Miniprotein binders against q53ft3. Designs and how they scored, part 36

Target 1, 195 residues: q53ft3
Amino acid sequence: MFGCLVAGRLVQTAAQQVAEDKFVFDLPDYESINHVVVFMLGTIPFPEGMGGSVYFSYPDSNGMPVWQLLGFVTNGKPSAIFKISGLKSGEGSQHPFGAMNIVRTPSVAQIGISVELLDSMAQQTPVGNAAVSSVDSFTQFTQKMLDNFYNFASSFAVSQAQMTPSPSEMFIPANVVLKWYENFQRRLAQNPLFW

## First folded at step 17 (miniprotein)

Design ra7
Fold by OpenDDE base, fold request of step 21:
Order: structure tokens, then sequence, then C-alpha cells
Structure ra7 (fold): chain B 195 residues (1-195), chain A 97 residues (1-97)
């Protein structure tokens, strides 16, 4: 019914059903994970009026699980991306995953999905910044990439008077890079997929 | 409360059974089976939460109906499942009244 994906890892398609309405994926080495994708496999939809509340659990300093509501999946939104890297300092929230006999290894976190009535889900508030817009992530990455490149290139900028003659090398004026950067940013802002 | 939990689970079970019915009608037998299995798991929990003989009886009947439906699907008789699933749903509706 559910799948879980971490970039660079094999997709998980077999959640452990820990209760009649609860499923869990184990995430080993969770500290290296920035984002998790939770999605429906498409084999079985939610019944009408039902969806899934997605939780993240990690061990606190005492090894006790801290659960946080990340968000939701539904038939209308069968997949979601969650940022979990920044949640490690968060406070625990109320969760339906009470005392479960879950083997807890300090390095293993969990994604929990609670199948619930939509009305009940509406009463829950996800932790802030957990839900990631794919567009926003792309834009942020691109912007960081651009900034990185610009900073790198600019670090080599020298005045003509400071240049050491190197006949074998070609030089690009710094203003060209700047103009490119500005134009690219403008286009990106207008349409992240302008290419 | 246990009663609240019972009602919620009963509602959920009914919804799963309705889904199963729809899936069966669509010819998606495997998904229908899975949906019924979900319902049965919920029903088992409801059975544990039941506090009256009447509730226990209703849940038991619903489980039996769900199991029968599952068997029929396994036997390749999806056309016979509708009435049985409907019965189970009605039983659950009675439970949540």
Amino acid sequence: as target 1 above (195 residues)
Amino acid sequence: SDRRALIIKAKMAARWLRLALELARQGNTEAAKAAIEFAIRLLRRIEELATTPEEEEIVEQAIEAAQEALQLLEQGKPDEVEEILQEAIELLEELIQ
C-alpha cells in the first residue's frame, strides 16, 4: 500500500504493519537523511474519507523515540516529500504510535503512517517546514548552485593590471559572468523551468 | 474512550468494506481482498473493544461476512460478494448507531 524512498537508497515497498491501522518503515542511519518521500504504491487506494498521517520518529538523547507529524498522504495527494534533517532538535508531538514493540536501534529512525479518517487528520498540525515543495527545493538548489558558482568565479577576479600574462590561457571578463548570473536569476524567478 | 475507539474503527472498517465492494465490482480482485483483510483486522480490534454481548455478536457476524466475502473472491466468485459485504457494512452501521 505504501512506499518509502530515501535518495541514494533502495525504495521500500513493504511497510511493517504494526497495528490494524498503522504502518512503519525503518530508516537506518537516519542522521544522513535529509528528505524522505512517502507515497502510495497504487495497488490499494484509501477508502473514501480516509488518508494517512505521516509521522517521523527518531531517538532522543536518552534513546527514547520522539514522534513528529510530518504531514499527510491521500488519494488526492498520493505522495509527499518531507525534510527530516532539521527535525532532530524538535519536540515530540502527540502520536498514535504508542507503546509499540519496535526494535529501536539508536541509528534507526522510523516513518510511521497512520491510516485515519480525514476528519481526524484535519485536527492535526504538522511540524513546520517538514513538507517540501518540489519546486521550492529545486529553486533553492539552483539558487545555491548559482551562488556557489558566482562566488567561486569571482574569487579569481583580478584587474588587468594585476594579471600575469599567460598567452596560452583565455580569459573571460568578470562582467560577463555577472551579467549571466543576473539574467539567469531573472529567468529562474520567472520560470524555474525556463530551459 | 474505548467506545469512541470502537466507533472510529467501525467507521473505518465499513469504509474498507465499501472500497472492497467497489474494487470487486471493478474486477480488481486482489485489491478487494486486501481491503477486506484490512477490514478484518479492524474488526478484530473492535471485537476486543466490545463491551456488550450485542456488540460482540454484531462484530462476529461482520467478521464472518467479511471472511466469507474473502473466500468467495479467492474462489473467483466476485459477483456473489456484493450482498455479503453489504451485510457486513450494515452490521457495522448498526454498531456505530
Scores: ipSAE 0.760, ipTM 0.925, lowest interface PAE 0.6, mean pLDDT 88
Fold by OpenDDE base, fold request of step 18:
Structure ra7 (fold): chain B 195 residues (1-195), chain A 97 residues (1-97)
Amino acid sequence: as target 1 above (195 residues)
Amino acid sequence: SDRRALIIKAKMAARWLRLALELARQGNTEAAKAAIEFAIRLLRRIEELATTPEEEEIVEQAIEAAQEALQLLEQGKPDEVEEILQEAIELLEELIQ
């Protein structure tokens, strides 16, 4: 029913069902993981009015699991990307996995999925910054890309006085690049999918 | 409370059974079977949460119905599953009320 993907690792398609409504993936060497993708396999959908609450757990200094709500998956949103790298110092939240005997190794974290009624899910608040909004991630990536490009291009900028004649080359005024950059940013801010 | 948990699980089980019914109608037998299996697991938990003989009986009947439906799917008789699943759903609805 569920899959879990960490970049650079094999896809996990066999969650351990630890309860009638709970599934767990083990994440070895979790400290090296920045993002986790949780997704539905497409074999079995959620029943109408149901979804999955996605939790992350890591061992605290005492070896006890600290669970945090990352976000949700639903039939309407069958996959989600979560950033877990910044959660390692977070405080635990109330979670439905408290009674589960999960084999604890210090280097292994868990992704837990609790299959719940959507009404119950709506009452839960994910930890901040865990859910990589596809829009936010895209916007951030685009912004970083734009910044990178601008910085790169601007590094080659020379004044007219510094120009050496090169008849075979075309030159673009730096102001044109800047204007393009500003316009693009404005459009992106208005609609991240303007293209 | 245990009662709240029972009701929530009953609602969930009913939803799984409804999904199973729809999947069976669509000819997706394997997914239907899986959905029924989910429901059965929930029903077993409900049985543990039951506090009255009436609740226990209702849940037991629902489990039996779900198991029968599963067996019918395994036998390649999806057309016969609808009535049985509907019965199980109705039993759960009775439990929720």
Scores: ipSAE 0.755, ipTM 0.924, lowest interface PAE 0.6, mean pLDDT 87
Fold by OpenDDE base, fold request of step 18:
Structure ra7 (fold): chain B 195 residues (1-195), chain A 97 residues (1-97)
Amino acid sequence: as target 1 above (195 residues)
Amino acid sequence: SDRRALIIKAKMAARWLRLALELARQGNTEAAKAAIEFAIRLLRRIEELATTPEEEEIVEQAIEAAQEALQLLEQGKPDEVEEILQEAIELLEELIQ
């Protein structure tokens, strides 16, 4: 029913069902994780009027779990991106996950999904800055990527007179790169999914 | 409270069974089975939360109906599932009142 994705790691599609309405993913080496994607697999939808509350749990200095509400997934929003890097020192919140005797290794965090009525979900407040606006985060990432590329490419710019002959290499005029950059930014601003 | 938990879980179970019914109608047998299985797990929890013989009886009947529906789907008889699932839903609605 649910999947969990961390960049640079294999996707997890087999959550452990720990209760009639609760699922858990283990996140080894959680300290290296900045973002987590939680998504529905598409095999089974939520029933009408239901969704999933997504929680993050990490061990505190005493090895006790600290749970925080990250956000929600629903049939209308079947995937969400959460930033967890800043939460690793945050305060715990109330959570529906009891004293789960989860064999916790110190380096393993958990993503918990509680399947709930939508009315109950509306009463819950996620921790601040955990929910990444998908559009904003994508736009920011793309902009940073573009800037990085442009800066990198422009650092190699030389005048024709400064060029060392290299017949085996292809050369692109700097003005072409600039025009591409400007055009791409314009298109991105109009539609982040233009490509 | 246990009573509140019982009611919430009963509402959820009913919704899963309704979904199962719709999925069965659509010919998505595997998803329908999964939905019924979710409902059964909730029903088992409700059974543990029940405090009266009447509640226990209603939940037991709902579990039996859900299990029968699951068996029918496994047998490739989705057309016969609707009436049984509807019965289970009605039982849960009675429990919620």
Scores: ipSAE 0.757, ipTM 0.924, lowest interface PAE 0.6, mean pLDDT 87
Fold by OpenDDE base, fold request of step 21:
Structure ra7 (fold): chain B 195 residues (1-195), chain A 97 residues (1-97)
Amino acid sequence: as target 1 above (195 residues)
Amino acid sequence: SDRRALIIKAKMAARWLRLALELARQGNTEAAKAAIEFAIRLLRRIEELATTPEEEEIVEQAIEAAQEALQLLEQGKPDEVEEILQEAIELLEELIQ
């Protein structure tokens, strides 16, 4: 029914059902994870008037699970991206998973999905900054990509005095890259979807 | 409260059974089976939450109906499932009232 994806890892399509209405995915080495995607497999939809509350859990300093509501999945929104990197130091929220007798290793976090009535879901408030706005996340990604490129290119910058003659090689002045970067940022700020 | 939990789960079970019925009509037998299985798990929990003999009887009958529906789907008789699922739904509706 549900899938879980972390970039650079194999997709998980077999959640552990821990209760009649609750499913869990394990996330090993969770400290390296920035984002997680939770999605419906498309095999079984939610019944009418139902959806899934998505929670993240990690062990606190005492090894006790801290649960936080990330957001929701529904038939109308069958997939969602959540940022979890900044939540690892957050406060726990009320959650329906109770004291699960799950053997946990300190390095393993969990994604929990609680299948609930939509009316009940509406009463819940996700933790701030977990839900990734499509536009904001894209803008942030783009900015990071640009920064990465600029940093990479700049790392090869040399003065003319430091250059070794290579007549067969073309060189691009660093200022050209900078100007491109600035122009791109300006365009991105004006319209994140300009491309 | 346990009563509130019972009612919520009963509502959920009914919704799963309704979905199962729809899926069966569509010819999606495997998904229908899965939906029924979800409902049965909920019904088992409801059975544990029941406090009166009447509630217990209603839930037990609903479980039996759901199981029968599941068996019929396994036997390739989706046309016979609708009436049985409807019965189970009605039982749950009685429980919710």
Scores: ipSAE 0.760, ipTM 0.924, lowest interface PAE 0.6, mean pLDDT 88
Fold by OpenDDE base, fold request of step 21:
Structure ra7 (fold): chain B 195 residues (1-195), chain A 97 residues (1-97)
Amino acid sequence: as target 1 above (195 residues)
Amino acid sequence: SDRRALIIKAKMAARWLRLALELARQGNTEAAKAAIEFAIRLLRRIEELATTPEEEEIVEQAIEAAQEALQLLEQGKPDEVEEILQEAIELLEELIQ
């Protein structure tokens, strides 16, 4: 019913059912994981009026599980990307998984999916910044990359009087880089997927 | 509370059985079987949560109906499943009231 994907790892398509309405994926070496994709396999849909609450669990300093609500999957939204890297020091949320007698190795986290009524899901608030909008994340990354590039390039800017003659080298005026930057930002703001 | 949990699970089980019925009608036998299996797992939990003989009897009958439906699907008789699943759903509705 559910799949779990971490970039650079094999896809998991067999969740462990730990209760009648709860499924768990193990995430070994979770500290190296930035994003997790949770998705429906498409074999079995949710019943009408039901969905899945997606939780992340990691061991605290005492080895006790800390659960956080990441978000939701539904028939209308059968896949979601979650950023978990920033949550590893966060506060625990209320969760339905109770005390699971799962021998936890310190390096293993879990993705939990609780199959619930949609009405119950609506009462839950995911932790901030966990849900990654594809568009928002891309826009943010691109903007940061552009800023980084501009700052880097501008740090090498010199006047012609300050230049050491190098006849074998080609030079690009700094204003060309600036104009490119401004144009790119304008296009990005209009449509993040303009390319 | 245990009663609240029982009601929620009964609602969920009913929804799974309704899905199973729809899937069976569509000819998706494998998905229908899986949906019934989900319902049965919920029903087993409800059985554990039941506190009265009446509740226990209702849940037992629902389990039997769900199991019969599953067997019929395994036998390639999806057309005979609808009535049985409907019975199971009605039993769960009684439990929710």
Scores: ipSAE 0.759, ipTM 0.924, lowest interface PAE 0.6, mean pLDDT 88
Fold by OpenDDE base, second read of step 20:
Structure ra7 (fold): chain B 195 residues (1-195), chain A 97 residues (1-97)
Amino acid sequence: as target 1 above (195 residues)
Amino acid sequence: SDRRALIIKAKMAARWLRLALELARQGNTEAAKAAIEFAIRLLRRIEELATTPEEEEIVEQAIEAAQEALQLLEQGKPDEVEEILQEAIELLEELIQ
């Protein structure tokens, strides 16, 4: 149902379900992490009127987990990017994960997703500045990169009649690039974090 | 309160079952199964929160209905799931009231 992505790391698609309504991702070496992306896999949507509250936990000076609300994911906003690097000095608040005894390694932070009614989520206030960018921003960035690549590649397109023999070079038909682009766009639309 | 928790979870379970119903209608059997499984997990928690025999009975019936629906989906009988899921939803609505 959920995925978690840290830049430079493999995507996590198997959250540990720790309760009937709660899921957890482990983030090793969390001190090196600036941003985390949480996203829906697209396999199962939220039921109508439900969404996910996204929490981050890190160990405090006593080794106890401190949980903070980062933000939310919903069917309408199926992914979100959170900055966690600045949260290390924050104080914990009461949260749905506080009562849970989750086995934790001191060097491992956790992303928790609590599946909740939207009405209840609306009453919660995320920690300031945790939500850095919308999925839209990420999608726009990716789209720009794709467009840049396509434009670049297409600039080299020549017709068969325009081709000069170059046995040392391999050629890729433009339609192959277009098909790739279209497929990538489709995948991106389905899951902005499919890579 | 435990009662409040029970009601919230019941609402959530009902929503999952409604989603399952819709997914089943759409032919998305795997997603429907998953939705039902989520509902069953919630129902089990509700069962633990139940304080009256009536609540326990309602939850038990809802679990049975949900499990039956899951089995039917596994058997490739999505058309038979609608009535059963609707029954489970109605049971949960009774619990919320």
Scores: ipSAE 0.714, ipTM 0.908, lowest interface PAE 0.6, mean pLDDT 85

Design ra7
Fold by ESMFold2, fold request of step 18:
Structure ra7 (fold): chain B 195 residues (1-195), chain A 97 residues (1-97)
Amino acid sequence: as target 1 above (195 residues)
Amino acid sequence: SDRRALIIKAKMAARWLRLALELARQGNTEAAKAAIEFAIRLLRRIEELATTPEEEEIVEQAIEAAQEALQLLEQGKPDEVEEILQEAIELLEELIQ
C-alpha cells in the first residue's frame, strides 16, 4: 500500500505490518539520511475519510525508541517528503567527538505509518520543520528556478549582427542554454531528486 | 474507554468494507480482498475490546461475513460478494449505535 524512498537507496515497497492499523519501514544507517519520501503505491487507496499519520522513530541515548510525528499522507496528498536530519541530532551540530573518526555500530530507525480516521489526524501537530512540499511541489519549485535562469540568460541574447567585438570575452551560443534547459527538464521528470 | 476504542475501530472497519464493496463492483478483485483483510484485522482487535455478549455476538457475525466475502472473491465470484459485504457493514454500524 505504501512506499518509502531514500535518495541513493532502493525503494522499499513492502512495509512490515506491526498492528492492525500500523506499518513500518526500517531505515538502517539512519544517521546518513537527510530526507525520506513516503508515498502511496496506488495499489489500494485509503477508504474515504481515512488517511495516514507518518512518524519517525530513532533510539535515544538510552536506546529507547522516540516516535515523532512528521506529517500525513492521504488520497488527496499521496506523497510527501520529510526532512529528518534535524530530528536525529538533538541540540545541534557540535560535540567533543565530531572531528574524530569513531568506529560506529549500525543503527536502525523506522518510518511508521498509522492508518487513522481523518478527524483523528486533524487533532495532531507534526514536529516543526519536518514536513516539506510533496515531490510534485519540489519539482514545481525546481522548474520555477530553472525558468527564472533561462529567462534571465535569454534576455541578454543578441544576434551575431548585433554583437560588439570583445575579443577578451567568452561567448555561449543561446541554443546551448536551451539544450541544457531541455535536458534538465527531461532528467527532472525522470528523477525529481537527481540534482 | 474500551467502548470508545471499539467504536473507532468499528468505524474504520466499516470504511474498509465499503471500499471493498466499491472495488469488487469495479472488478478489482485483488484490491477488494486486501481491503477485506484490513477490515478483518480490525475486527479481530474489536473482538478483544468487546465487553458485552451483544458486542461479542455482533463481532463474531461480522468476522464470519467478511471471511465469507473473501472466500467468494477467491472463488472468482465477485458479483456474489455484495450482499454479504453489505450485511457486514450493517453489523458494524449496529456496533457503533
Scores: ipSAE 0.723, ipTM 0.903, lowest interface PAE 0.9, mean pLDDT 79
Fold by ESMFold2, fold request of step 21:
Structure ra7 (fold): chain B 195 residues (1-195), chain A 97 residues (1-97)
Amino acid sequence: as target 1 above (195 residues)
Amino acid sequence: SDRRALIIKAKMAARWLRLALELARQGNTEAAKAAIEFAIRLLRRIEELATTPEEEEIVEQAIEAAQEALQLLEQGKPDEVEEILQEAIELLEELIQ
């Protein structure tokens, strides 16, 4: 139902459901992450009157999870960019996850999504400077993600003469990736929120 | 309290089932099944929170109705789930009152 994207990393589309109403993404090596995008995949919307509260958890100096409310995703705002670089030394907030941290590795943080009634969400206050919704910040983050994806995919490009047969694999022509990249950038320049 | 938590989860379960109804009507069977599965997980939690025989009976009936709807969708019978989903929603509304 949710996706999680970090610049320079593959998108995560398989959140771990840890409770009837709670979902988690792991963020290994979280100290190198400045922004995270949380979005709805579009496979299933929230029911009317419901939405998602988005939290960030990092281990404190004792390795204990510290949860902070980043903001929200809803059917009306199905994607959000959160700046987390300033939160890694910040203060914890009230949260519905309890002491939930399935992975207790010092370099692994988590994004938590709590599916809630909208009236419950209206009473919550995100940690300051977390939500990034301005067009400029969105465009900058998205451009970096696009550049990184294109550079990564291009580094694997081979000509047909260079390929070794591999019948168990599917292949995509490199120009398909280029066309997608150019089209996405064009659409983004026309309307940064077209998606 | 357990009663307040039960009501909140019952409201959420009912909303998931209403979404499942709409998705089934649109022919989106896979999303409808997922919505019912979310509702069933909430219903199992409601079952743990129930403190009276009336609450226990209602949630049991709601679980049975939701599971039947899920089975009908798995059998490729989305047109047959509307009445059973409406019954499950009405049971949840009784829990809320």
Scores: ipSAE 0.707, ipTM 0.899, lowest interface PAE 0.9, mean pLDDT 80
Fold by ESMFold2, look of step 19:
Structure ra7 (fold): chain B 195 residues (1-195), chain A 97 residues (1-97)
Amino acid sequence: as target 1 above (195 residues)
Amino acid sequence: SDRRALIIKAKMAARWLRLALELARQGNTEAAKAAIEFAIRLLRRIEELATTPEEEEIVEQAIEAAQEALQLLEQGKPDEVEEILQEAIELLEELIQ
């Protein structure tokens, strides 16, 4: 139902279900991670009136989990980018995971998702500055930038019959730019942060 | 309290089953099965919270109905799950009241 993505790593799509309404992803080597993306895979939506509260957990110096509310995902906002680099020394918040007592190595953190009624979620306050932008907003910006680039490059297109001889210049067939754009857009639709 | 927690879980289970019904109507059998499985996990938690024989009986019947719906979907009979899913939802609504 959920995915979790860290830049430079393979996407995780198999959350561990740890309770009837709770899911986790393990983040090995979490000290090297600055941002995480949490998103709905699109295979199963939330039921109407429900959504997910997203938490980040890391072990403190005593090995005890410290949980912080990052934000939310819903059918109307199915993806979000969270900055976690500033949270690894922060204080914990109220959370529904019951401080599950699993001894983890010091370099493993977790993303937790608690599936809840929307009314319950509306009363929670995330830690400040955790949310950077939704993946949908990044996708829209990137799409507009790619459209602008393609339109700009295409405005210089000429047929071979219209070309002025210029032996010192290098040329690229216009279809190469189109093929690249189509491939990039397809990959972006599959994984907005594949770059 | 256990009664308030039971009601919250029952509302969530009913919402998962309503989603399963919609998914089955659309022919999305795998997603419908997953939604029913989420509902069953909630029902098992409700069973632990139940304090009266009536509540326990209602929850057990809801679990049996949800499991029968899974069996029908596995057999490729999504058109046959509507009645049994509706019955499970009605049991949960009785539990909520």
Scores: ipSAE 0.692, ipTM 0.894, lowest interface PAE 1.0, mean pLDDT 80
Fold by ESMFold2, look of step 17:
Structure ra7 (fold): chain B 195 residues (1-195), chain A 97 residues (1-97)
Amino acid sequence: as target 1 above (195 residues)
Amino acid sequence: SDRRALIIKAKMAARWLRLALELARQGNTEAAKAAIEFAIRLLRRIEELATTPEEEEIVEQAIEAAQEALQLLEQGKPDEVEEILQEAIELLEELIQ
């Protein structure tokens, strides 16, 4: 029902259902994430009068993880971009005996979606400045996602002399990817909300 | 309280079943089945919250009706689910009071 997208990563479309009304995406290496997109896949809408509250959580060194409300998704607003870089630990590594440039194992944060009645959602207040609403921020995020797709696809390019037969797979010419990239950039520059 | 939580989940389950009915009427059988499955998960939770024999009986009947509707959709019989979905919705409305 939901998807989760981070710049530079593959989209996640298979949320873990952790309760009858709650869904979770894991975000490994969350310190490298500035923005996350949460969206409805379009396979099934919310029933009338219902929507989704979107939360962010990371391991809390002092107890049970605390979920922070980022905002909402609904049939009328089926996607949202959230800035999470300012929600990470701001000073969690400073202590009397700690090393300043410590090696860390990847930390796993979570995006949670709670499916609720709209009346219940109206009583909730998101953390400030989590939602990204400016056209400039949207354009920059979208450009980064475009660059990621182009760079990823291009990294597998081979010349005709280097191709190996693979009858069970389909291929696309690299020029198709480049033309798509150039066309999308032009459309985005003309209207950042054309999608 | 457990009663307030039960009522909220019953309202949500009823909304999922109304959506399932609408989707079935549109011929969107796969989405209708998904909506019924969400409703059944809510009904299972309501079953855990029920504290009286009357509540337990109503929830059991609603689960049976929703499961029958799901089976009819799996058999490719979307035209036959309206009455059983309406029965499940009425049971949930009785539970809500």
Scores: ipSAE 0.703, ipTM 0.901, lowest interface PAE 0.9, mean pLDDT 77
Fold by ESMFold2, fold request of step 21:
Structure ra7 (fold): chain B 195 residues (1-195), chain A 97 residues (1-97)
Amino acid sequence: as target 1 above (195 residues)
Amino acid sequence: SDRRALIIKAKMAARWLRLALELARQGNTEAAKAAIEFAIRLLRRIEELATTPEEEEIVEQAIEAAQEALQLLEQGKPDEVEEILQEAIELLEELIQ
């Protein structure tokens, strides 16, 4: 139902379900992460009147988790970008993940999603530095995502002389991907909100 | 407090089952099955929270109805799940009262 994306890493689409209404993604080497994207995969929406509260958890000096409310995902806002670099030494929030208060290694954090009634979510206040608040930060994240996609797609490029028949597949000439990438970068540089 | 927690989870389960009904009507059988599975997980938790025989009986009947709906979808009979899902929803609404 949920995905979690960090620039430079493969997307995670298989959250660990830790309770009937709670899901987590592990973030190894979290100290190098500045932003995380949490999104709905689109395979199933929330029921009407429900949504997800999104938390970030890092281990303190004793290895105990400190949980912070980042914000929300809902059918009306099915994806969100959160800045987490400033939160790694922040204060904890009230949270529903009490069963996960176990010692962890210092290099692993978690993203937690608690599926709740919207009424319950309306009473919660996210930490103030979590949401992406500037076009510059969004542009930087978007550029890193574009670079990641281009590098990944390019790693599969072969010349026509190197191809073998694969009738069950379609292919796209690498030049099409390059032209799209260059066009998107120009448009983004001219107007970060062109879409 | 156990009664309050039970009611909250029953409301959530009912909403998942209403979504499952809508998804089944749209022909999205795999998403409908997933919604029912989420509802069943909530129903199992409600079963742990139940404190009276009446609550326990209602929850057991709701679980059985949700499981039957799931089985019908697995058998490729999405047109037959509406009555069973509506029964499960009504049981949860009784539990919320």
Scores: ipSAE 0.720, ipTM 0.904, lowest interface PAE 0.8, mean pLDDT 81
Fold by ESMFold2, fold request of step 18:
Structure ra7 (fold): chain B 195 residues (1-195), chain A 97 residues (1-97)
Amino acid sequence: as target 1 above (195 residues)
Amino acid sequence: SDRRALIIKAKMAARWLRLALELARQGNTEAAKAAIEFAIRLLRRIEELATTPEEEEIVEQAIEAAQEALQLLEQGKPDEVEEILQEAIELLEELIQ
């Protein structure tokens, strides 16, 4: 139902369901992460009157999770970018995930999504420094993700002389990826929010 | 309190079942199944929260109805789930009142 994307990393689309209404993505090496995108895959929408509260958790000095509310995703806002770089030493907030029975490894944080009634979400206050701070920050985040995709796809490129017939699979010319990359960059420069 | 938590989860379960009904009508059987599965997980939690015989009986009947709806979708019979889903939704609405 949800996806989670960090610049320089592969998209995560398989959240762990940890309760009837709660989903989690693991974020290893969270100290290197500045922003996270949480989005709906489009496979299943929220029911009317419901949405998702998005939390960030990091392990404290004792290895116990410290949860902070980042914001929300809904059918009307199915994708959101959250800044987490300022939250890696912050205070915990009230949260629905339960803290004391789960010990996590020292370098793994989590994104938690709690599926809730909209009325319950309306009374929650996200941490103030989680908001996307500027168009320049959004553009930089987007460019890093674009570069990640291009570099990943390009790492599989082979010349025609290196190819072996593989009738069970399809191939994409490398120049198609390059053209897409260049077009995306041009569009991003014209309107950072075009997508 | 157990009653307040039960009502919140019953409201959520009913909304998942209403979504499942809409998805089944649209022919999106896989998403409808997933919505019913979310509702069943909520119903099992409601079962743990129930404190009266009336609450226990209502939630048991709602689980049975939701499971039957799921079985019909697995059998490729999405046109037959509407009555059963509506029955489950009505049971949840009764539980909320």
Scores: ipSAE 0.700, ipTM 0.896, lowest interface PAE 0.9, mean pLDDT 81

